# Ledger of designs, part 43: VHH binders against o75319

Target 1, 181 residues: o75319
Amino acid sequence: GNHIPERWKDYLPVGQRMPGTRFIAFKVPLQKSFEKKLAPEECFSPLDLFNKIREQNEELGLIIDLTYTQRYYKPEDLPETVPYLKIFTVGHQVPDDETIFKFKHAVNGFLKENKDNDKLIGVHCTHGLNRTGYLICRYLIDVEGVRPDDAIELFNRCRGHCLERQNYIEDLQNGPIRKNW
Below, E stands for the ipSAE of ESMFold2; O stands for the ipSAE of OpenDDE; V2 stands for 0.75 times the mean of E and O plus 0.25 times the DockQ between their complexes.

## First folded at step 3 (VHH)

Design r1 (framework vhh_6fv0_2; at its last look DockQ between E and O 0.57; V2 from the best seeds 0.00; counts 0 for: pae E 4.0 > 2)
Fold by OpenDDE, second read of step 4:
Structure r1 (fold): chain B 181 residues (1-181), chain A 121 residues (1-121)
Amino acid sequence: as target 1 above (181 residues)
Amino acid sequence: QVQLQESGGGLVQPGGSLRLSCAASGFTFSSYEMYWVRQAPEKGLEWVSTISSSGSTIYYKDSVKGRFTVSRDNAKNTLYLQMNSLKPEDAAQYYCATEYGLPDEYSMDVRGQGTQVTVSS
């Protein structure tokens, strides 16, 4: 149960805040039990996540977890002050309308409740790239009216890695707008 | 080798019920979360339900809440999905999966052949 996800080490642990947004993407943090399988410099725990965010002079206000399993870390590993939301999202496939809606609803809810601060929405899947990038970009395109190429470029630049899945990119660029409410 | 075998699918009318089973072998079943996923024609795989290793934590896709019930018998290495009030939208090939069998961003390890659920009047 404590195997390191494939290619997990290949990705930067934490991206940067996406300018003009409240989003920050990161790869899945791993609880302490995984550390024995990692070099010290490869370790990225929930604690490390918050430390890295703090180093950027930012604060997390919400974590959206798009992975299937809870074996990587527990919500209890997070500060009580930071709400945690699980949205089970299948990999490789473009998320269905229900998943997209759930994501949008969560983001909108957070923004309504956090108008008085500048706390970030942290989003991650396993690698914090494809699923994460798609849903963030989908939100920016559908809700914020951002041009698809601009959304993708912004995410890629801030994450430090580019979206890899062609079906995601194509759907973002040419796919229909999804229902927001 | 991890092996999963789904069964229990069939043809039912809208409003009908089915009970799916998944026989697991080749790994410590009781130590792993189990998942149900499904794939409808011309659609991608979609998540349906998750159950923790002990069965104490359960999650459902919103569209199946109140209608589907996931359970497991660790002594029998078996996962179940009770599907009630079936709708045409539920028609799909159903698969059980673990962290070794559930598709992620880069891998799709092991899954069974699935069991077909058809809902038609």
Scores: ipSAE 0.604, ipTM 0.829, lowest interface PAE 0.9, mean pLDDT 92
Fold by ESMFold2-Fast, scan of step 3:
Structure r1 (fold): chain B 181 residues (1-181), chain A 121 residues (1-121)
Amino acid sequence: as target 1 above (181 residues)
Amino acid sequence: QVQLQESGGGLVQPGGSLRLSCAASGFTFSSYEMYWVRQAPEKGLEWVSTISSSGSTIYYKDSVKGRFTVSRDNAKNTLYLQMNSLKPEDAAQYYCATEYGLPDEYSMDVRGQGTQVTVSS
């Protein structure tokens, strides 16, 4: 189906770059077929994503898509110059260790290959909030040594919306550090 | 509306094989992406595989690649998961789903009975 994800319109399309990092979070872009169900000001296509990033004087170098479905947009809808990585996740649960390590490896690989530029890693799930915020914060805590509450506050401020899932917040604050194999 | 019935689980030793089936009714099966997900005891729900409505595009969880094969028969409204070289970490309750039956930000975690896979020596 081509239905708009529940409460998708309630969220800002794109957050701000998280200062001191290469991360920017956004909600899932919706391909042209969804626009019949949206007012012009509600549209947020892959093209709209890149326009909004440009308006912030930023440039995407990687998109990490955390949704489990292919129905929202296709990788082919993105510029060929921007790598796309799909990491399939379901909502509500803390992502498993395999997912966390896959995310960390992708981020580390991007940073090693992009030392000489300032391109961003764009991360999204359906709303760009819970799974997105969890994995970004988990990376900051485990890899960059950021204090959990500081990581969460930084994400919330830059995304423009607060992490909503208490189990995600609890895991970030009190859960174990996930070390790579 | 949507009804999904999983079957084919059982007890196997490490290295064994099982074929799971999912019988679908109450919706136009051939028009929807289908998913396999699993939940191990005292663990969260994990995505395992996604198959497009036509069956032409398939994705797998990294740890099951090369061992699991997803397929569908749209004429029979049935989804399959062939599991080979089973490992202890594959032991879980397995569920098939449409996107409407999977947890997202605001959807309920509403699942059917699933089918249990146990891997034990």
Scores: ipSAE 0.639, ipTM 0.825, lowest interface PAE 1.8, mean pLDDT 90
Fold by ESMFold2, look of step 5:
Structure r1 (fold): chain B 181 residues (1-181), chain A 121 residues (1-121)
Amino acid sequence: as target 1 above (181 residues)
Amino acid sequence: QVQLQESGGGLVQPGGSLRLSCAASGFTFSSYEMYWVRQAPEKGLEWVSTISSSGSTIYYKDSVKGRFTVSRDNAKNTLYLQMNSLKPEDAAQYYCATEYGLPDEYSMDVRGQGTQVTVSS
């Protein structure tokens, strides 16, 4: 189906670059087939994503898609120069260690190959908030040594919306550090 | 009312095979993406496979790729999972799920009883 995800219209399309990092978060772009259920000002396509990033004087070097569905857009809708990685992440629950490892591995690989430029890692789930915020914060905590509350505050401020799910917040604040990378 | 009924589970030896089925009703099956998920004791739900509405695009969790094959028969409203070369870590309750009625990213609609897959040691 082409139904609009619940509450998708309520979230800002794209956040701001997180200072001191290479991350930017956004909600899932929707391919043209969804647009018949959207007012023109509500549309946010893959093309719109890249236009908004360019308007911020930034450039994407990798997109990490955390959804477990194929229906929102196709990788072919993205410029061929931007690598695309899908990491199937089940919602409702804190991501498992294998998912966290895959995310960390992808980020570390990107940073190594892109140390000579300033391109960003774009991360999204459906709303660009809970799964996205969890994995970005988990990386900052486990790999960069950022304090949990500082990582969460930075994500919330730059995304423009606060992490909503308490089980994710609790695991970031009080759960074990994961050193698998 | 959406109904999903899983079947085909059982006890197998390591290296054995099973074929799971999911009978669907209460929605236009051929219009929606379908998923297989599983849950082992004391673990959360684990995504296994995704198949597009037409069956033309398929994704697998890395640990099952090459061993499991998902398919669908839209004329019979049935989803299948062929499981070959089974390992002890594949033991779990298996569920099918549908994108129908997924209003947000926190919904994975486990609506059936599931079917148990047990792999002997």
Scores: ipSAE 0.307, ipTM 0.638, lowest interface PAE 4.0, mean pLDDT 88
ESMFold2 (binder alone), look of step 5: mean pLDDT 79; pTM 0.788
OpenDDE, look of step 5: ipSAE 0.598; ipTM 0.819

Design r10 (framework vhh_6fv0_2)
Fold by ESMFold2-Fast, scan of step 3:
Structure r10 (fold): chain B 181 residues (1-181), chain A 121 residues (1-121)
Amino acid sequence: as target 1 above (181 residues)
Amino acid sequence: QVQLQESGGGLVQPGGSLRLSCAASGFTFSSYEMYWVRQAPEKGLEWVSTISSSGSTIYYKDSVKGRFTVSRDNAKNTLYLQMNSLKPEDAAQYYCATEYGLPDYYEMDVRGQGTQVTVSS
């Protein structure tokens, strides 16, 4: 189906860069076939994403797509100059270790290859909130040594919406660190 | 009313095979992407595979690539998962899933009871 994701319209399309990091979070872009179900001001296509990033004087160097579906947009809808990585995640439970390690590896690889520029890692799930916020915060806590509450506050402020899933918050605050060196 | 009914699970030895089926009703099956997800004891839901509405584009979890094959029969409203070379770590309750009628967070919706896959000697 081509229906708009539940509550998708409730969220800001794109957050702000998280200061001190290379992360920016956003909700899933929707390809042109969805626009017949949206008012012009509600549209958020892949093109709209890049326009909004540019309006913030930022540039994307990588997109990490955390959705488990390919129906929202295709990699070919993105500029060829921006790498795209799909990490399939479900949203009910805390992501498994394989998913967490894959995310950390992608981020570490990007940072190593982009030392000489200021390009951002764009991360999204369907709403750009729970799975997105969890994995970004998990990275900051486990790899960068950020205190859990500080990571969560930073994400919430920059995304413009607070993490909603209590099990995700609980895991970030009290769960074990997942070492991936 | 969306309904998903999984079947085909059972007990197999390592290296064995099982074919899971998912009978779907209550929505236009041929218009929706379908998923297989699994949940091992004391673990969360884990994505296994995604198949496009036409069946032409398929993705697999890295650890099952080359061993599992997903397919669908839109005329019969049925989704399949052929599992070969089963490993102990594949033991889980397997669910088919769809996005039709999802809860507020629009996360993966699991409507069936699932089918249990046990891998041991």
Scores: ipSAE 0.319, ipTM 0.663, lowest interface PAE 3.6, mean pLDDT 88

Design r11 (framework vhh_6fv0_2)
Fold by ESMFold2-Fast, scan of step 3:
Structure r11 (fold): chain B 181 residues (1-181), chain A 121 residues (1-121)
Amino acid sequence: as target 1 above (181 residues)
Amino acid sequence: QVQLQESGGGLVQPGGSLRLSCAASGFTFSDYYMYWVRQAPEKGLEWVSTISSSGSTIYYKDSVKGRFTVSRDNAKNTLYLQMNSLKPEDAAQYYCATEPDYYESSGWDLRGQGTQVTVSS
């Protein structure tokens, strides 16, 4: 259906770039068919996403979509110059090792191919918070050696909302590092 | 009560073709995105294809593009998957599914028994 996701209006559309990284997090953009249920100031389409990124003087080079649905917007609504990657990620549970590996592989590939520019990796789930924050923090901890609490604080500050799922926070702070070889 | 019933699977040689069907009842079929997903033995569920409620928007897993075609007949409440140029890696139990739950807290809800596709050289 065309139902607006629960609590979607409660979250800022787009966070700030996470300093020292190429990540920016946002909530899911909604295609035009959803706009009948939204006030003009609540609209956040794929076009609105790119406008908001530009307003921050940033540019997207990749979008990673972690939602477990394809009803919210069409990849075709994105500029052809911006690659789109879908990783179906179940909410509420800590992402499995296969999902973590796919995310890390996509990020590493983007960074290798984009050494000569400053384009960002845009990551979203439905709210751009729990699945999104988990995978970004997991990458920072496992690949970049960031301390768990520092990764979480950086994400929370830049997203403008704190990670809510205690099981996600617990796994980040005390769970094993996933080497994904 | 949502009901989904898959059919059309079978045994084919590499390069063969099969057409899968999914008969839907108990909900307004024309209002829902539909999915084809598959599961090989001891593997997780793998997304194969998506079709929007009207049939105007269609997506495929990269490895099946150009070989598989999803379609739907809203008057008959039936979803189809035409599979051409079948490869050994396509062997799996195939399921149709509606949208995941509203909270995305579970993956696809498999209501039917699925239909087995075997590809043997």
Scores: ipSAE 0.315, ipTM 0.683, lowest interface PAE 3.4, mean pLDDT 90

Design r12 (framework vhh_6fv0_2)
Fold by ESMFold2-Fast, scan of step 3:
Structure r12 (fold): chain B 181 residues (1-181), chain A 121 residues (1-121)
Amino acid sequence: as target 1 above (181 residues)
Amino acid sequence: QVQLQESGGGLVQPGGSLRLSCAASGFTFSDYYMYWVRQAPEKGLEWVSTISSSGSTIYYKDSVKGRFTVSRDNAKNTLYLQMNSLKPEDAAQYYCATEPDYYEDSGFDLRGQGTQVTVSS
């Protein structure tokens, strides 16, 4: 497939900034070639993403793309001033330790380089929910010491949708802390 | 059913070249993005390259940029990977892959046995 992702229309395009953090979550933007399959009101292109972020009086400094595909949009559709990082993550599976480490490293690097501004780290998978919510919550729990239930509640509230995959929730609540290595 | 068959691997010395092929059948090849992925011993699958259905959009892993060239022939249902200036770190089992029909985010759909690339003197 070249189809619109299953259930993609069911989710809000962009959540709100997670207070006390630099994270904002959203569903995957779809490049112009997908517009023929969408009503005008359903369109959510890379440009639409940046417009919606500006409407919230926020600014993106990094996009982390967790999808296991490169056909939804091109990195060159993004402003050249916003770094883009691709981390291939399989849906339905809890990300492995290598993936978790890559995510943590990217976040830590961004925060060190952006101490003097308030730019956000935008994170998305296909729906901006399960893989996205897992990795953001995992970072808050392991690096920032947030209690698992508090991290999950914060993500759910700010995204506007609750984490759906029980295995992801179970790992966050009861799984081991992934230590830096 | 969907079938992918890789070929063209072998043993080369550092700096050598190989051309890999992937013969596809059982689906409308020209409608799908195609991928080259590799797996070295004791390591997970590593993405190498992406080519769009038409062949107009191409992406490479940073470490292979300028050395590898992906291409496709939709009339022949064949995907290619031209590998130049091979390094020891390129040694791996190479697979071609497409996305699953049901869940586009479920990972690479590996159907073939792959083709072994060994780089040593």
Scores: ipSAE 0.208, ipTM 0.599, lowest interface PAE 4.6, mean pLDDT 89

Design r13 (framework vhh_6fv0_2)
Fold by ESMFold2-Fast, scan of step 3:
Structure r13 (fold): chain B 181 residues (1-181), chain A 121 residues (1-121)
Amino acid sequence: as target 1 above (181 residues)
Amino acid sequence: QVQLQESGGGLVQPGGSLRLSCAASGFTFSDYYMYWVRQAPEKGLEWVSTISSSGSDIYYKDSVKGRFTVSRDNAKNTLYLQMNSLKPEDAAQYYCATEPDYYESSGFDLRGQGTQVTVSS
């Protein structure tokens, strides 16, 4: 089905770049087949994503898709010049160490290959909030040495919505640093 | 009403094999992505594998790549997971899952009771 994800309309399409980082978070773009269920001002296609990022004077260099489906849009709906990485994540549980490692490896690889430009890493799940916010904050805490509360506050402010899952927040604040994963 | 029933679990020695099945009913099985997820004692739910509606796109958790093979039979409304070279870390309750049309914010809706996989010598 072409059903719009639950609560998808409740969230801002795209956040702001997180200052001091290469991250920008957004909710899942929806391909044209979903637009019949949306008012014009509610539409957020892959094209709309790139237009909104350009409106902020930013440019995407990588998209990391954390959803467990490809029914919302296909990689083929994105410009060929922007790499796409799929990391299947379950929404209820704190991502496992293997998933965290995969995310960190992708981010580190992008930064190494893009040291001479200012392109952004776009990260999304369905709402661009819980899984997205967890993995971005986990990266900032574990790799960049940011204090957990500062990472969470930065994400919340830039996304325009606060992390909602208490187990995610608790793991970020009190959980172990995943140095090798 | 979506109904999912897992089977095929059991006790196996390290290095052994098991074939899990998931019988689906109450929805148009061939229109949905299907998933295998697992939960070990005292651990959270882990995604294991994804298979697209046609079976053309398949994805695996890195730790099971080369050992597990997901497949589906749309004519029989059945999903399979062939598990080879089983390790103690694979011991878990295994569930199949499908996504509801619009509900993806919270993860998988587990409809069946799952099937238990134990790896022990």
Scores: ipSAE 0.064, ipTM 0.476, lowest interface PAE 5.1, mean pLDDT 87

Design r14 (framework vhh_6fv0_2; at its last look DockQ between E and O 0.71; V2 from the best seeds 0.00; counts 0 for: pae O 4.6 > 2)
Fold by ESMFold2, look of step 5:
Structure r14 (fold): chain B 181 residues (1-181), chain A 121 residues (1-121)
Amino acid sequence: as target 1 above (181 residues)
Amino acid sequence: QVQLQESGGGLVQPGGSLRLSCAASGFTFSDYYMYWVRQAPEKGLEWVSTISSSGSTIYYKDSVKGRFTVSRDNAKNTLYLQMNSLKPEDAAQYYCATEPDYYESYGFDLRGQGTQVTVSS
């Protein structure tokens, strides 16, 4: 089975570039085998992702996949020119220090390699919201010095949906700055 | 309702082996990716391994690669974790889990009570 992830249809496929950053968030694209369970307007394939990014006059330079599975699409479904990185991120809880470090390391590496262009880092989990929003905000807070409330509001506005998990929000707002980068 | 029951934990010396089992019911087991996660005292949940519905795609956390082997028997609705060359840092409560989306979509922790792995001389 190619069951559609719960509530996946309720989320906008792709957000907007977060101004002043290199981030764009989206929900997990679904390979063609899922489309028999979707209306045409509900489809969001890897190809659809790249078309939507292109329509925003943007270009992806890295995709960070925060899920634990290849059920939704395979890296081979992506253009070979776009680097892909999988960072296994546990849901339901604030990501551990190792996961946060891996994310920061990947972002910092991308920024060094792409300092001469304006390509974006695409980040997704299943819904492109809770794990995705947490790690993007954690990066902005810890590395860029953005105020927690400002990071959260920027993510929410650009994603088109608000972060939902209170433990993530509370850790971003009240948790310590993580120095693991 | 999804039910998961872990078993096979115990006390082992460093370098020893254990085999964990996870009995599943209440869903079509063969349609879902399955996962092993663990929790040590004073740490959050830590992902250990992923296995696809068919068993053909497998991922491991770097620190357990070459020591742990995940497998599944879809006819028996059972997930396994063979743990060899155990280290003190592997000591934890081990849980099997179904796909992360299932957990978030239902708002419940769908893991069982877990099974304790203790590694000490």
Scores: ipSAE 0.323, ipTM 0.645, lowest interface PAE 4.0, mean pLDDT 88
Fold by OpenDDE, second read of step 4:
Structure r14 (fold): chain B 181 residues (1-181), chain A 121 residues (1-121)
Amino acid sequence: as target 1 above (181 residues)
Amino acid sequence: QVQLQESGGGLVQPGGSLRLSCAASGFTFSDYYMYWVRQAPEKGLEWVSTISSSGSTIYYKDSVKGRFTVSRDNAKNTLYLQMNSLKPEDAAQYYCATEPDYYESYGFDLRGQGTQVTVSS
């Protein structure tokens, strides 16, 4: 159906680029069919996403979609020039090693192929917060060697919302490093 | 109320096969994507497969590709998972799941009791 995700309106549509990284987090954009259930100012479509990114003087080079469903928008709603990657990621649970690996591999592949530009990796789940934040932070910690608290603080500040799930936070702070490749 | 009931689990040897079923009620089954998830001992829930409302779009966890087949019968409000070439690492409690929004709103309590899959020599 076309019901608005729970608490979706409570979150900023797009965060800020994370300084020192190519990451930007946002909540799931909703295709046009959802607009009838939203006030105009609440609407956030794939088109709106790109407009907001442009307003930040940035450009998306990749979208990683961590949601389970494809009912929110279609890859066809995105410009052909921006690759779209779906990584089905279970909510509320710490992502498994395969999911983490897939995310890291995608990011590393993008960085390898985009050394000559400054395009961003856009990452989203439903709210663009918990799953999104965990995987971004997990990458920064495991691959970039960032201190866990610094990664979390950076993400929270740039997303404009703080990670909410204690199990994610604890895993990031105290959990083992996951295999990178 | 949303109700999901999984069945078809059991004990099999490595290389064996099982066919899981999920009976759905309490919502318009044909309007929603359906999912299989599983939880192994001392592990969290992990995604296994997704199938669109019409069945035209299907996704699998990489580790189960080529071995598992998801399908659905909207007329019967039933989701299926054919599991072939089972491995020990496939042992888990298997659940069918509705759209993530249901779980976010109502929690995983709306999921069925699951069906146990054991793979052992």
Scores: ipSAE 0.265, ipTM 0.652, lowest interface PAE 1.9, mean pLDDT 91
Fold by ESMFold2-Fast, scan of step 3:
Structure r14 (fold): chain B 181 residues (1-181), chain A 121 residues (1-121)
Amino acid sequence: as target 1 above (181 residues)
Amino acid sequence: QVQLQESGGGLVQPGGSLRLSCAASGFTFSDYYMYWVRQAPEKGLEWVSTISSSGSTIYYKDSVKGRFTVSRDNAKNTLYLQMNSLKPEDAAQYYCATEPDYYESYGFDLRGQGTQVTVSS
């Protein structure tokens, strides 16, 4: 596989920082081998990601990769100063409690270690939308006490695209709060 | 169509070694990233290792780094996992897996029966 992910071109590369949080969402960066299938204006490499974040006057301190593959780009393509965390997250289904716990633990750890700076937690899946939006919103609801509708609206607005999966939206609005184990 | 057949598991003492093999057929093996995953009793599926299509990019779960070595032979359509210094917590059913771009979101597709690794004193 050198194929561009389905619908990848339909989404904005990077959203905006979610105000009041350390989160920024984006679609998966694609390494150089994919560029043969892309027009110059469609390219979104790891380098392009960092350039776009810098253009917003922001700085990444952590990347959480939720894709269920490792072929889109290599962690080695990222700056040495930015930690990379892989959480293999199945699409289509609401993430399980283990996945939710891993995400919450990573976020809490980053925030504790980065109290003296304003660096962002970058979160992505393939499109930076459904798995990404679910886990960010789940964190805001369960840990920060944000109302579900407010969390979803904030994510949608800042990402520039609305969460698409009805089962994810339903779980966020009406599902149980997941307690840390 | 896609077929994966794991072998090489068995019973070893703590500190022992095993070499697992995965025979692939029904697809162009040399074009695909390959994965080793495991499942212990009453636990979920756990990623262990990744190797790129060419073999040039390799990743390991933190707890197996320095003990496990993944490799592949594209001419033989075979994936390997050399497991050294085995610990009780490594005991599991081991599976090889591949994921084409269009299946990425569905998770690891366990096509074979797996191979059982038991670590006991």
Scores: ipSAE 0.479, ipTM 0.768, lowest interface PAE 2.3, mean pLDDT 91
ESMFold2 (binder alone), look of step 5: mean pLDDT 80; pTM 0.806
OpenDDE, look of step 5: ipSAE 0.019; ipTM 0.410

